# Ledger of designs, part 31: VH-VL binders against NAD kinase (nadK)

Target 1, 268 residues: NAD kinase (nadK), of Syntrophomonas wolfei subsp. wolfei (q0aze0)
Amino acid sequence: MKIILVNNRFKENTEKKAQEIAGQLSALNVEVIIDNGLDEPYAGTVDFIMVLGGDGTMLRAARRYGQRAIPVLGVNMGTVGFLSNIEINELAEYLPLILREEYSLEARMMLEVAVFQQQSLLTRVFCLNELLLRSNSPRMLSFALEISGQKLEPYRGDGLIVSTTTGSTAYSLSAGGPIADPQLDAFIVTPVASHIINKRPLVVSPEREISLHLLEEREAIIGIDGQIKMDFGAENRVLIKRAPHPLLMVNLKAKPFFTSIDRSLQRQ
Below, E stands for the ipSAE of ESMFold2; O stands for the ipSAE of OpenDDE; V2 stands for 0.75 times the mean of E and O plus 0.25 times the DockQ between their complexes.

## First folded at step 16 (VH-VL; framework fv_bermekimab)

Design N3 (from M5 with heavy chain S56Y; at its last look DockQ between E and O 0.75; V2 from the best seeds 0.00; counts 0 for: pae E 2.2 > 2)
Fold by OpenDDE, look of step 16:
Structure N3 (fold): chain C 268 residues (1-268), chain A 123 residues (1-123), chain B 107 residues (1-107)
Amino acid sequence: as target 1 above (268 residues)
Amino acid sequence: QVQLVESGGGVVQPGRSLRLSCTASGFTFRSYAMHWVRQAPGKGLEWVAIISYDGYNTYYAESVKGRFTISRDNSKNILFLQMDSLRLEDTAVYYCARTPKYTWGSGRYFDYWGQGTLVTFSS
Amino acid sequence: DIQMTQSPSSVSASVGDRVTITCRASQDINRWLAWYQQKPGKAPKLLIYAASSLQSGVPSRFSGSGSGSDFTLTISSLQPEDFATYYCQQANSFPYTFGGGTKVEHK
């Protein structure tokens, strides 16, 4: 068996734990690759991905490996989040199950985000939570939203979020978006501080395509999962689609999503 | 052959800005985390900053945090160090350095260095 | 920050001598230590990484040992081209830090 351990090099606690776990796995004749986020994703074939840390680390792992259809386990290290399945102190208990591949998988829809400069593709990424278009100044943006070729009325506001159902409990929620069942595939389009009072979020079929562009010469940014940032201007276009592959999240420990929502939200 | 070539150093006044560049060749630049390390004249080595392969993650020494910005253009194989609010204590030869990947030395050790570029100050 | 104490600051030696340089970390850094060689007017050169792994192309007369907080660089038989300044570097945690250096000079 070959496993990628994903951690954050800039977080000493996760780094130390990653080294410890790597040693333990090696002692069990498991080949281990440590991905601390500094290098490009490991290109070789692997059987399992173990993510040590919080939601942020999981999001990075999803962007790096989600398209490869590899089981991904979130191991929480004392943070509050929605994307970890077990706690670090439970890893020893569940390790035999992992090694025997005795676990269930939950498919989570991801976004395919393509950013263009005129007709040229600048970047294409897959992400688990959301794409954010946001003003890079105190001024509101004017931008066009198209859904499957249907042009909506121009948006004015601080920005817009296009989120997966997984991402519904992330920034979209803070912006007033609905909480969605993570087992449902859909886009959630949530306005950020729209000038239109009570502008409602849209729940959009995953079969549709979403496109965004600015209607005025303004400085904006594209944000992906709150981690990737890039400048976005009038010459840029963004296209959002359902990713061709979902993230395969490992379910070792049953976590009731809806019964935990209230508790989790109360902590925020 | 791996090559790193720094440029942009010179004589500046305190409080001014300077932008250093490091041009990489001989390897897949976009695959590697990169660093800046500096050395004051007659002194030891001081780590300055790191940037991940994709440019999305950065970390800085406390001595330069808030003043320096490390960035990169992977399309041009160039590493940058934007230095703002320069101080006399910033006087040094600035090296760009590569770290190996997928090994025990991933992001940890500097296996290739540039020749360095000198930043000094005028009164 | 992790402080790296390197000793001695300088050593006088002759060709053929065994030279030993030590580096102590202010805390446990496991095996995340590197050794560099720097000659005047040149960039540092990586010699040893992960405390004891020899960098490709580096002569076998160089060796590293240690774990935890105490580390040693050894030159088994000093050669003329080995007169230089040597630095240790911890790679355990950010910010990365270097020792003060050891100048190996002619006796």
Scores: ipSAE 0.327, ipTM 0.755, lowest interface PAE 2.0, mean pLDDT 92
Fold by ESMFold2, look of step 16:
Structure N3 (fold): chain C 268 residues (1-268), chain A 123 residues (1-123), chain B 107 residues (1-107)
Amino acid sequence: as target 1 above (268 residues)
Amino acid sequence: QVQLVESGGGVVQPGRSLRLSCTASGFTFRSYAMHWVRQAPGKGLEWVAIISYDGYNTYYAESVKGRFTISRDNSKNILFLQMDSLRLEDTAVYYCARTPKYTWGSGRYFDYWGQGTLVTFSS
Amino acid sequence: DIQMTQSPSSVSASVGDRVTITCRASQDINRWLAWYQQKPGKAPKLLIYAASSLQSGVPSRFSGSGSGSDFTLTISSLQPEDFATYYCQQANSFPYTFGGGTKVEHK
């Protein structure tokens, strides 16, 4: 069996614990690939991905591996979030189940984000939480939102968030979007500081295509999961679709979403 | 064959800036974390900074934090070190260095080094 | 910061001699230690990583041992090309630090 062990090299606590876990796995003849965030994603065949850290580390793992249909387990390292399943101190208890593949999977929708200059594709990325379009100057953006070719009235404000249901508890929430059940597949489109009072958050079918472009020359930025930043200008367009594959999150221990909302939000 | 070639060294004046470059070839540069390491003339080695493969994560030695900025251009296979507010103690040969990937050696052991570029200080 | 103390600062040796260099860390660094060779005017060259693993292309006369805080580099039979300065480096935690170096020179 071959697994990827994902951690954050820049946090000594997670690195040390990752070393301990890798030793345990090697003693059980499990081949371990190290992904500490420093290197390009591993491209070889693996059976399982173990993420040691908080939601930020899981977001990175999702972007790197989420389209590969590999089971991904979030292991919490002390900070309660929305994306871990078990605690680090429980891992030894659950390790036999992992090795025997005795777990269920929960699918989480991801976004496919394609950024164009004119008609040329510049980049394609995947994300678990959200795309943010925002102004990069004191001036407002004027921008167009199209949903499956249907042009909405122009937006004017600081920006727009296009979120998954998983991302509904992240920046979208702070901008006034609803908390969504992560078992639903949907886009949540949340304006950021809109000057147009009749622009409300929208919940949109995951089968729609969302397009954004600026209506005036302004300095803007596209943000992905709060971790990747790209310049965005009047020559650019972004297309957002449901990603071809959901993130396959491993479920070893039940984690009730609704009864834990307030506790989980305190960590963000 | 892996090659790392530094450039941009020269004489440094108090409080001024220099930008060092490191051109990489013979490997897929965008896949690897990169480092700067320096060595004052006749002295030992000092680690300076690290940058992740995509450029988003960086760490610095305390002696340079706030004054130096590590960056990279993966389209041109170039690693940079922007050195601001230069001091006499920054006089050194500056090396760029690579670590392996996917193993515990990632970010730890410098398996390839450039030839170095000298930064000197005249008062 | 983790202090790395190398001993000796220099050693005079003849071709064929066994040379031993030690490195002590100020705290436990597990096996996260590397050894480098550097000749005048040249960049360092990695010899040993993870305390005892031989880097590709390095002759087998070089070996490393130790864990925790005490480490040793051994050259079993010194060759003319081995006259150089040797450095240890801890890679346990940032900032990475190097020993002060050991110059191996002709007797």
Scores: ipSAE 0.497, ipTM 0.779, lowest interface PAE 2.2, mean pLDDT 90
ESMFold2 (binder alone), look of step 16: mean pLDDT 92; pTM 0.940

Design N4 (from M5 with heavy chain S56E; at its last look DockQ between E and O 0.63; V2 from the best seeds 0.51)
Fold by OpenDDE, look of step 16:
Structure N4 (fold): chain C 268 residues (1-268), chain A 123 residues (1-123), chain B 107 residues (1-107)
Amino acid sequence: as target 1 above (268 residues)
Amino acid sequence: QVQLVESGGGVVQPGRSLRLSCTASGFTFRSYAMHWVRQAPGKGLEWVAIISYDGENTYYAESVKGRFTISRDNSKNILFLQMDSLRLEDTAVYYCARTPKYTWGSGRYFDYWGQGTLVTFSS
Amino acid sequence: DIQMTQSPSSVSASVGDRVTITCRASQDINRWLAWYQQKPGKAPKLLIYAASSLQSGVPSRFSGSGSGSDFTLTISSLQPEDFATYYCQQANSFPYTFGGGTKVEHK
């Protein structure tokens, strides 16, 4: 068995634990590749991905490896989040199951985000939570939203979030979006401080495509999963689709989403 | 052959800004984490900053945090160090350095260095 | 921050001599220790990484040992081109830090 162990190099606690776990796995004749986020994703074939840390590390792992259809396990290290399945102190208990591949998988829809400069593709990213378009100044943006070629009335506000159902409990929630069942596939389009009071979020079929562009010369920012940031201007376009592959999240421990949602939200 | 070439150094006044560049060649630049390390004249080495391969993650020494910004343009194979609010203690030769990937201790050691670019100050 | 104490600050030696340089970390850094060689007016050159791994292209007369907090760089038989300043560097935690350096000079 070959495992990618994902952590954050800048988080010392996860780094130390990653080294320890790597040693333990090696002692069990498991080949381990450590991905601390500094290098490009490991290109070789692997059987399993173990993510040590919080939601942020999981989001990075999803962007790096989600398209490869590899089981991904979130191991929480004392943070509050929605994307970890077990706690670090439970790893020893569940390790035999991992090695025997005795676990279930939950498919989570991801976004395919393509950013263009005129007609040229600047970047293409798969992400688990959301795409954010926001103003890079205190001034409101004016931007066009198109859904499957249908042009909506121009949006005016601080920005817009296009989120997966997984991402519904992330920034979209803070912006007033609905909480969605992670077992559903859908886009959630949530306005950020719209000039129209009570502008409602949209729940959009994953079969549709979403397009965004600015209607005036303003400086904006594209954010992906709260981690990737890039400048966005009048000459740029963003196209959002359902990713061709979902993230395969490992389910070792049953976590009732709806019964735990209130507790999790109260901690924020 | 791996090459790193720093540029942009010079004489500046305190409080001013300077932007250093490091042009990489001979390897797949976009695949590697990169660092800046500096050395004051006649002194030892001081680590300054790191940036991940995709520019998503950065970390800074406390001495430069809030004043320096490390960035990169992978399309042009260039590493940058934007230095704002420069101080006399920032006087140094600034080196661009690469860390190896997919090795034990990835991102930890500096296997290739540029020739360095000198930043000095005038009154 | 992890402090690296390097000793001696300077050493006088002759060609053929065995030279030993020590580096002590203020805390346990496991094996995350590198050694560099720097000649005047030049950039540092990586010699040893992970405490004892020899960098490709580096002569076998260079060796590193140690773990935890105490590390040693050894030049088994000093060559004319080895007169330089040597630095240790910890890579256990950010910020990365260097020792003060050891200048190997002609006796």
Scores: ipSAE 0.357, ipTM 0.767, lowest interface PAE 1.6, mean pLDDT 93
Fold by ESMFold2, look of step 16:
Structure N4 (fold): chain C 268 residues (1-268), chain A 123 residues (1-123), chain B 107 residues (1-107)
Amino acid sequence: as target 1 above (268 residues)
Amino acid sequence: QVQLVESGGGVVQPGRSLRLSCTASGFTFRSYAMHWVRQAPGKGLEWVAIISYDGENTYYAESVKGRFTISRDNSKNILFLQMDSLRLEDTAVYYCARTPKYTWGSGRYFDYWGQGTLVTFSS
Amino acid sequence: DIQMTQSPSSVSASVGDRVTITCRASQDINRWLAWYQQKPGKAPKLLIYAASSLQSGVPSRFSGSGSGSDFTLTISSLQPEDFATYYCQQANSFPYTFGGGTKVEHK
């Protein structure tokens, strides 16, 4: 069996535990591939992905591997998060189940994001939480949103978030979007500081195609999962679709979403 | 067959800028993190900076932070070190170096080095 | 920054001698230590990684040991090509740091 261990090379506080786990796996004849963020994503066939860290490390793993239909387990290293299933100190208890593939999977919708300059594709990325379009200056943006060819009235404001239901508890929530059940497939379109008073968040069918472009020359940024930044200008447009494959998240123990989000709101 | 060749060193005035290049061949350059390491004449080794395979993540030694910029052009297989606000203590042979990938050695151990390029100053 | 203290600064030895070089880290660096050999006018060459693992193509007379903060490079029977300067490097935490070097010289 071949497993990818995903961690963050620039955060060393968990490495001793990760070493112990890798040693245990190797002793059981499991081949371990290290993805610390420094190397190109591993292209070979693997059976399982173990993410050691918080939601940020899971987001990177999802972007790198989420389209491959590989089980992904989030292992929490003591940081509060929504995307981990077990704690690091529980991993030894669950390791036999992992090796026997005795776990359930929870599918999470991902976005496919294509950025163009004129008609030329510049880049294509996948994301788990959201795309953010925002101003890169104190001045607001004027931009167009199209949903499956249907042009909405122009937007004016700081920007726009297009999120998955998983991303509904991330920046979309802070911008006034709804909390969505992550088992639903949908886009959540949330304006950021809109100067158009009647622009409400939209919940959109995952079968739709969403397009964004600027209506005047401004310096803007496209953000992906809060981790990838791309300059965006009047010659650019972005096209957003449901990704071909969901992220397959491993469930080893019950982690009720609604109780978890209620607890998090009380701590705020 | 892995080959790393540094260039761009020379004699410069303090406070000026210089850009070093490292041309890579014999491996898939875009898959690997890359480093700069320097050595003052007759002295020991000093790690300078790292850049991830895609250029998105960098880390610098404190002695160069804010003055040096590591970057890469994966289409041309070139690693760069832009050195601004140069000081006399930056006098060294500058090496580019590679680490292995996909193992615990990734980003840790320099398995291949260039031959170095010398940066010196005129008074 | 993690300080690496390397001892001795130099050693005079003859072909066939056993040579031992030590390296102490200012804090626990697990096994994340490498040893390099450098000859005049040349780039360093990796000998040992992960404290004790021999790099491919390096003769078995070289060995490394230690963990935590205390590490040792041993040359079991010195050969003429082994006269060089040796450096340890911690790879636990950025910024990576090197020991001051040990020059192995012909007696």
Scores: ipSAE 0.591, ipTM 0.817, lowest interface PAE 1.9, mean pLDDT 90
ESMFold2 (binder alone), look of step 16: mean pLDDT 92; pTM 0.942

Design N5 (from M5 with heavy chain D54E; at its last look DockQ between E and O 0.02; V2 from the best seeds 0.00; counts 0 for: pae E 2.2 > 2, placed apart)
Fold by OpenDDE, look of step 16:
Structure N5 (fold): chain C 268 residues (1-268), chain A 123 residues (1-123), chain B 107 residues (1-107)
Amino acid sequence: as target 1 above (268 residues)
Amino acid sequence: QVQLVESGGGVVQPGRSLRLSCTASGFTFRSYAMHWVRQAPGKGLEWVAIISYEGSNTYYAESVKGRFTISRDNSKNILFLQMDSLRLEDTAVYYCARTPKYTWGSGRYFDYWGQGTLVTFSS
Amino acid sequence: DIQMTQSPSSVSASVGDRVTITCRASQDINRWLAWYQQKPGKAPKLLIYAASSLQSGVPSRFSGSGSGSDFTLTISSLQPEDFATYYCQQANSFPYTFGGGTKVEHK
């Protein structure tokens, strides 16, 4: 068995724990590749991905490995989040199940985000939570939203979020988006401080494509999962699709999503 | 028959480097995580380092971290311990040891050991 | 790091005697404990793993017990070849650590 162990190099506690766990797994005749984000994603075949840390680390892992259809387990290191399945102190208990592959998988839709410069592809990324378009100045943006070739009325505001259902409890929620069942595949299109006060979020079929571009010569940014940032201007276009592969999240421990929502939201 | 044979030990000066080798035979070397364990004269046992079966992962005791490097050549069935910046407290018999293949409850221990190779320092 | 405390440090015994050696961990290590036998000038030999599992080829007079933090190695009837130093080792967490050893000597 070969496992990628993902941690956050900027969190010393996770790094140390990752090394320890890697040693333990190695002693159990498991090959461990540690990914702390310093290097390129491991290109070899692996059987399992273990993510040590919070939601941020999971998002990074999803972007790096999600397209490979590998089981991904979130192991929480004491943070509040939605993407971890077990706690670090539970790992020893569940390790036998991991090694025996006695777990269920939950498929989570991801976004395919393509950013273009005119007709040239600048970058393509897969992400678990959302794409954010926002102004890089105190000025509002004017931008066009197109859904499956249907051109909507121009948007004016600070920005726009296109989120997965998984991402519905992330930035989209803060912007007034609906909470979505993570077992549902859909786009959530949430305006960020629209000049139209009552502009409502859209729930869009995963079969549709979403296109965004600026209608004015303004400086904006594209944000992905709150971790990747890139400049976005009038010459750029962004195309959003459902990723061809979902993230396969490991369920070792049943976590009731809806009953945990109130608890989690009360903590914020 | 499983055999592990250490070599490379000797008398060194502080600050110098030494490379130990462990030659494995009698089993599929590339399928096993390997360890170094050392024992100072008249003292107990101290775990030093582990390397995964493909060599992609290593972990070290704090006492040797940054100075020692464990590696392996699976094509030659050899385990290595590169020891740099050697200190007097590194004086010990160095054993290479094998952990069993994963069988629940058994994979975390040392089932086979070499005869050891002695590393000492000149006065 | 997990500290392993062995007791006694030495024991004098005769052939046929029951010998008991204890090992205490500074924290809960579940059942991840091994016992080794070492004779002078030789490498350690695995006797017991997972606290109570007898390694293949080891005589049945050796047995291990315990869980959590307290463990015991028992030699039911000491044989001449059993005079040696014995070590416990925790395999719960890295770095792996050993007890200080128990020397079983002739009475």
Scores: ipSAE 0.438, ipTM 0.795, lowest interface PAE 1.2, mean pLDDT 92
Fold by ESMFold2, look of step 16:
Formats: sequence, structure tokens, C-alpha cells
Structure N5 (fold): chain C 268 residues (1-268), chain A 123 residues (1-123), chain B 107 residues (1-107)
Amino acid sequence: as target 1 above (268 residues)
Amino acid sequence: QVQLVESGGGVVQPGRSLRLSCTASGFTFRSYAMHWVRQAPGKGLEWVAIISYEGSNTYYAESVKGRFTISRDNSKNILFLQMDSLRLEDTAVYYCARTPKYTWGSGRYFDYWGQGTLVTFSS
Amino acid sequence: DIQMTQSPSSVSASVGDRVTITCRASQDINRWLAWYQQKPGKAPKLLIYAASSLQSGVPSRFSGSGSGSDFTLTISSLQPEDFATYYCQQANSFPYTFGGGTKVEHK
């Protein structure tokens, strides 16, 4: 069996724990690939991905590996979030189940984001939580939203969030979007500081395609999962649709979403 | 096969700026974290900075934090070090260096080095 | 920052001698220590990583040992090409730091 062990090289406590776990896995004849965030995603075949850290580390793992239909386990290192399943001190107890593949999987929708300059594709990225379009200057944006060829009235304001249901508890929530059950597949489209009174958050079928472009030349930024930033200008368009594969999250221990909402939202 | 070539060193005045470049060949540059390490003439080695493969994560030695900026252009296979507010103690040969990937050596051990570029001050 | 104290600062030796260089960290750095060789006018060359693992292409006369805070590089039988300066480096925590160096020179 071959596992990717994902941690954050810049968080010292996860590095030490990652070493301990890798030693235990190697003693059980498990081949371990290290992904500490410094290297390009590992391209070879693996059976399982183990993420040591909080929701931020899981977001990175989802972007890097979520399209490969590989089980991904979130292992919490202290601060309880929405995306971890077990605590680090419980891992030894669950390791036999992992090795015997005795666990269930929960599918989480991801976004596929394609950014164009004129008609040329510049980049394609995946995200678990959201795309944020926002102004990069004191001036507001004027931008167009199109949903499956249907042009909405122009937007004016600081920007727009296009979120998954998993991302409903992230930046979309702060902008006035609803908390959604992550078992649902949907887009949540949430305006950011809109000056157009009739622009309310929209919940949109996952079968739709969403496009955005600026109506005036302005400096803007596209943010992905709050961790990736790209410049965005009048020459650009972005197209958003459901990613081909959901993130397959390993469920070893029941973690009730609804009873943990307030506690999980206390995190920074 | 792996080749790292630094350039942009020279003679400067205190308080001015320089931009160093490191051109990479013989490997897939965009897959690797990269570092700068310096050595004052006749002195030991001093680690300066690291940058992740895509450029989003960086860390700096305290002696240069706030004054130096590491960056990269993966389309041109070039690593940069922007050096602002230069001081006499920044006099050194500057090396770019690579670490392996996918192992515990990732970001830790410099398996390939350039030959360096010298930064000095005029008198 | 983790301070790396390297000793001796220099050693005079003859071809065939056993040479031992030590490196002490100011904190526990586990096994995250590397040794480098540097000749005048050249870039450093990695010899040992993870305290004791020999880098590919490095002669077996080089060996490393230690863990925690106390580490040793040994050259079992010094060769003419081994006259150089040697540095240790901790890679446990940022910022990475190097020892002051040990110059191995012909007696």
C-alpha cells in the first residue's frame, strides 16, 4: 500500500507528528510519499491520502489530489474544523481499519475554475470552498454574471463569491450567504458589498455553468479557497462549473455537522 | 545535467538595491522548492531564503527579513532575489540551491548549487 | 535561531589519517543535519544528509553519526582530494543555520 502524507512544512507541530506517523506506516510495510507543501503534487499512483492539520491543509490536499478519486482522511492536530474526521491521538486505533479499507466515503462537490485571456485558456484550477472575485483598488467593480447563457443584470460592488456547499461556512457566510448542508450539490453565488439592492445570494444547480467578466477596466483579483490569488482584468473571463470528480473524504468516526457548527466557526 | 547559473551581482553603494537571478536547466524547475545561500569572503555559509515550487510560501533569515524578497518565474525557469536597503554585511557570494522532492529531504538538504554571484560595495 | 557550533575550526592532517569533525546544535534537531564539503572557489557539495545517510556518489570513507544535538562527520582514511572546508547545517527549523566550518589542511 502506498500513501501520500500531507502536512505543512511551515507548521512545526505537524512536521514532528508526520515523522512519527510515517515511521509507524513504514513499519507496517506501507510506502509513504511526503507532501509538505513545497513540491509539485505527486503524480504517481497511490491508494490513500492522509492529511495532518486543519482545514487549510485539507483545502490544499483537495486542490492537489481531489480529482484522482483517492480516499482522503483529515486528521486533526488541535483546532477542530469542518474537514477533519479523527484526532491525531486516535490514529493508531483506526490504522487497522485504514489498512483493511474498512471505512465509508463522503463525496464533496468541487469547483472547476477556468480563467481566460480573450479566448485563450490561461489556467484551470480546482477548489473545495470558493472562488472570490474582488476589487484590487478603492474603486468598485462593474461586472457581468452569466448562468448557462442567461445574462443577469450587471453587478456593481466589491465582488462576488461562487461557493460549493462545503464552502458555505467559509467566506460566503461572512458575505451573507446561507450555511448549506455539505451533502448537497449546488453553487452558492454571494455578492460582496453590492450596491445593487436586488442582488441577493443565489443557490444554483450544479449542472449550470457560471461565467464572470468585468464591464470596465479595473484591477481585480480572483481568490481560490482563500489560498491562491490571480490578477483579473478587463481582458479576462472566468468560467466555473462542477469539477469532474468530487473529493472523497474518509469517514472513520461520526462527526455530526449540525451539532458542531458553532464550535467549528470559532476557528480563525 | 542539473545546472544553476546565478547572475546580477556587482558593486553597489550602501542603501541601494540589486536583483539577483538564477537560471535553471536540466530539471523540471517548476516542481522544486528553491533557496538562496550566501557566503561572505573568507567566511562561512549563511542560509538566506526558501520559496515553494509555485512561489506562494516563503521564509527568510532574520538578517534579511523585510529587505530581501525571493521570487520565481516558472515560465522562464528563473529564481530571483530582490535585495533592498543593502548593508555592508550583505557582502557575499550568493548561491542558488535546490533540494530533492517527495522525500524528507524536500526543502532541507541542498543537493545542487550554482557557482555563485558576488555582491560587494565600493570604496 | 538554532546555533550550530562546529569544532575544531581547523585540523592539520596527513593522507591516510582518520579525521573527526563535530557539530553541536543549541536545541534538539532530531536527525535533521547535513554535512557539506567546500573547496576554494567552488560551491559546497552535499556529503551526508539526515545525520548519517550518504549522498549518492560520495565515497564510503565519509560517514556521519549522531542525533539530537551532537553530531560527527568522520573521514576514515583521508585522501588528497579531501583537503577542504566542511560545514554542518541544521534543517530542523527555519531559519536553517550552518556551523562555522572546519578547514582540513595538509600537515
Scores: ipSAE 0.510, ipTM 0.783, lowest interface PAE 2.2, mean pLDDT 90
ESMFold2 (binder alone), look of step 16: mean pLDDT 91; pTM 0.934

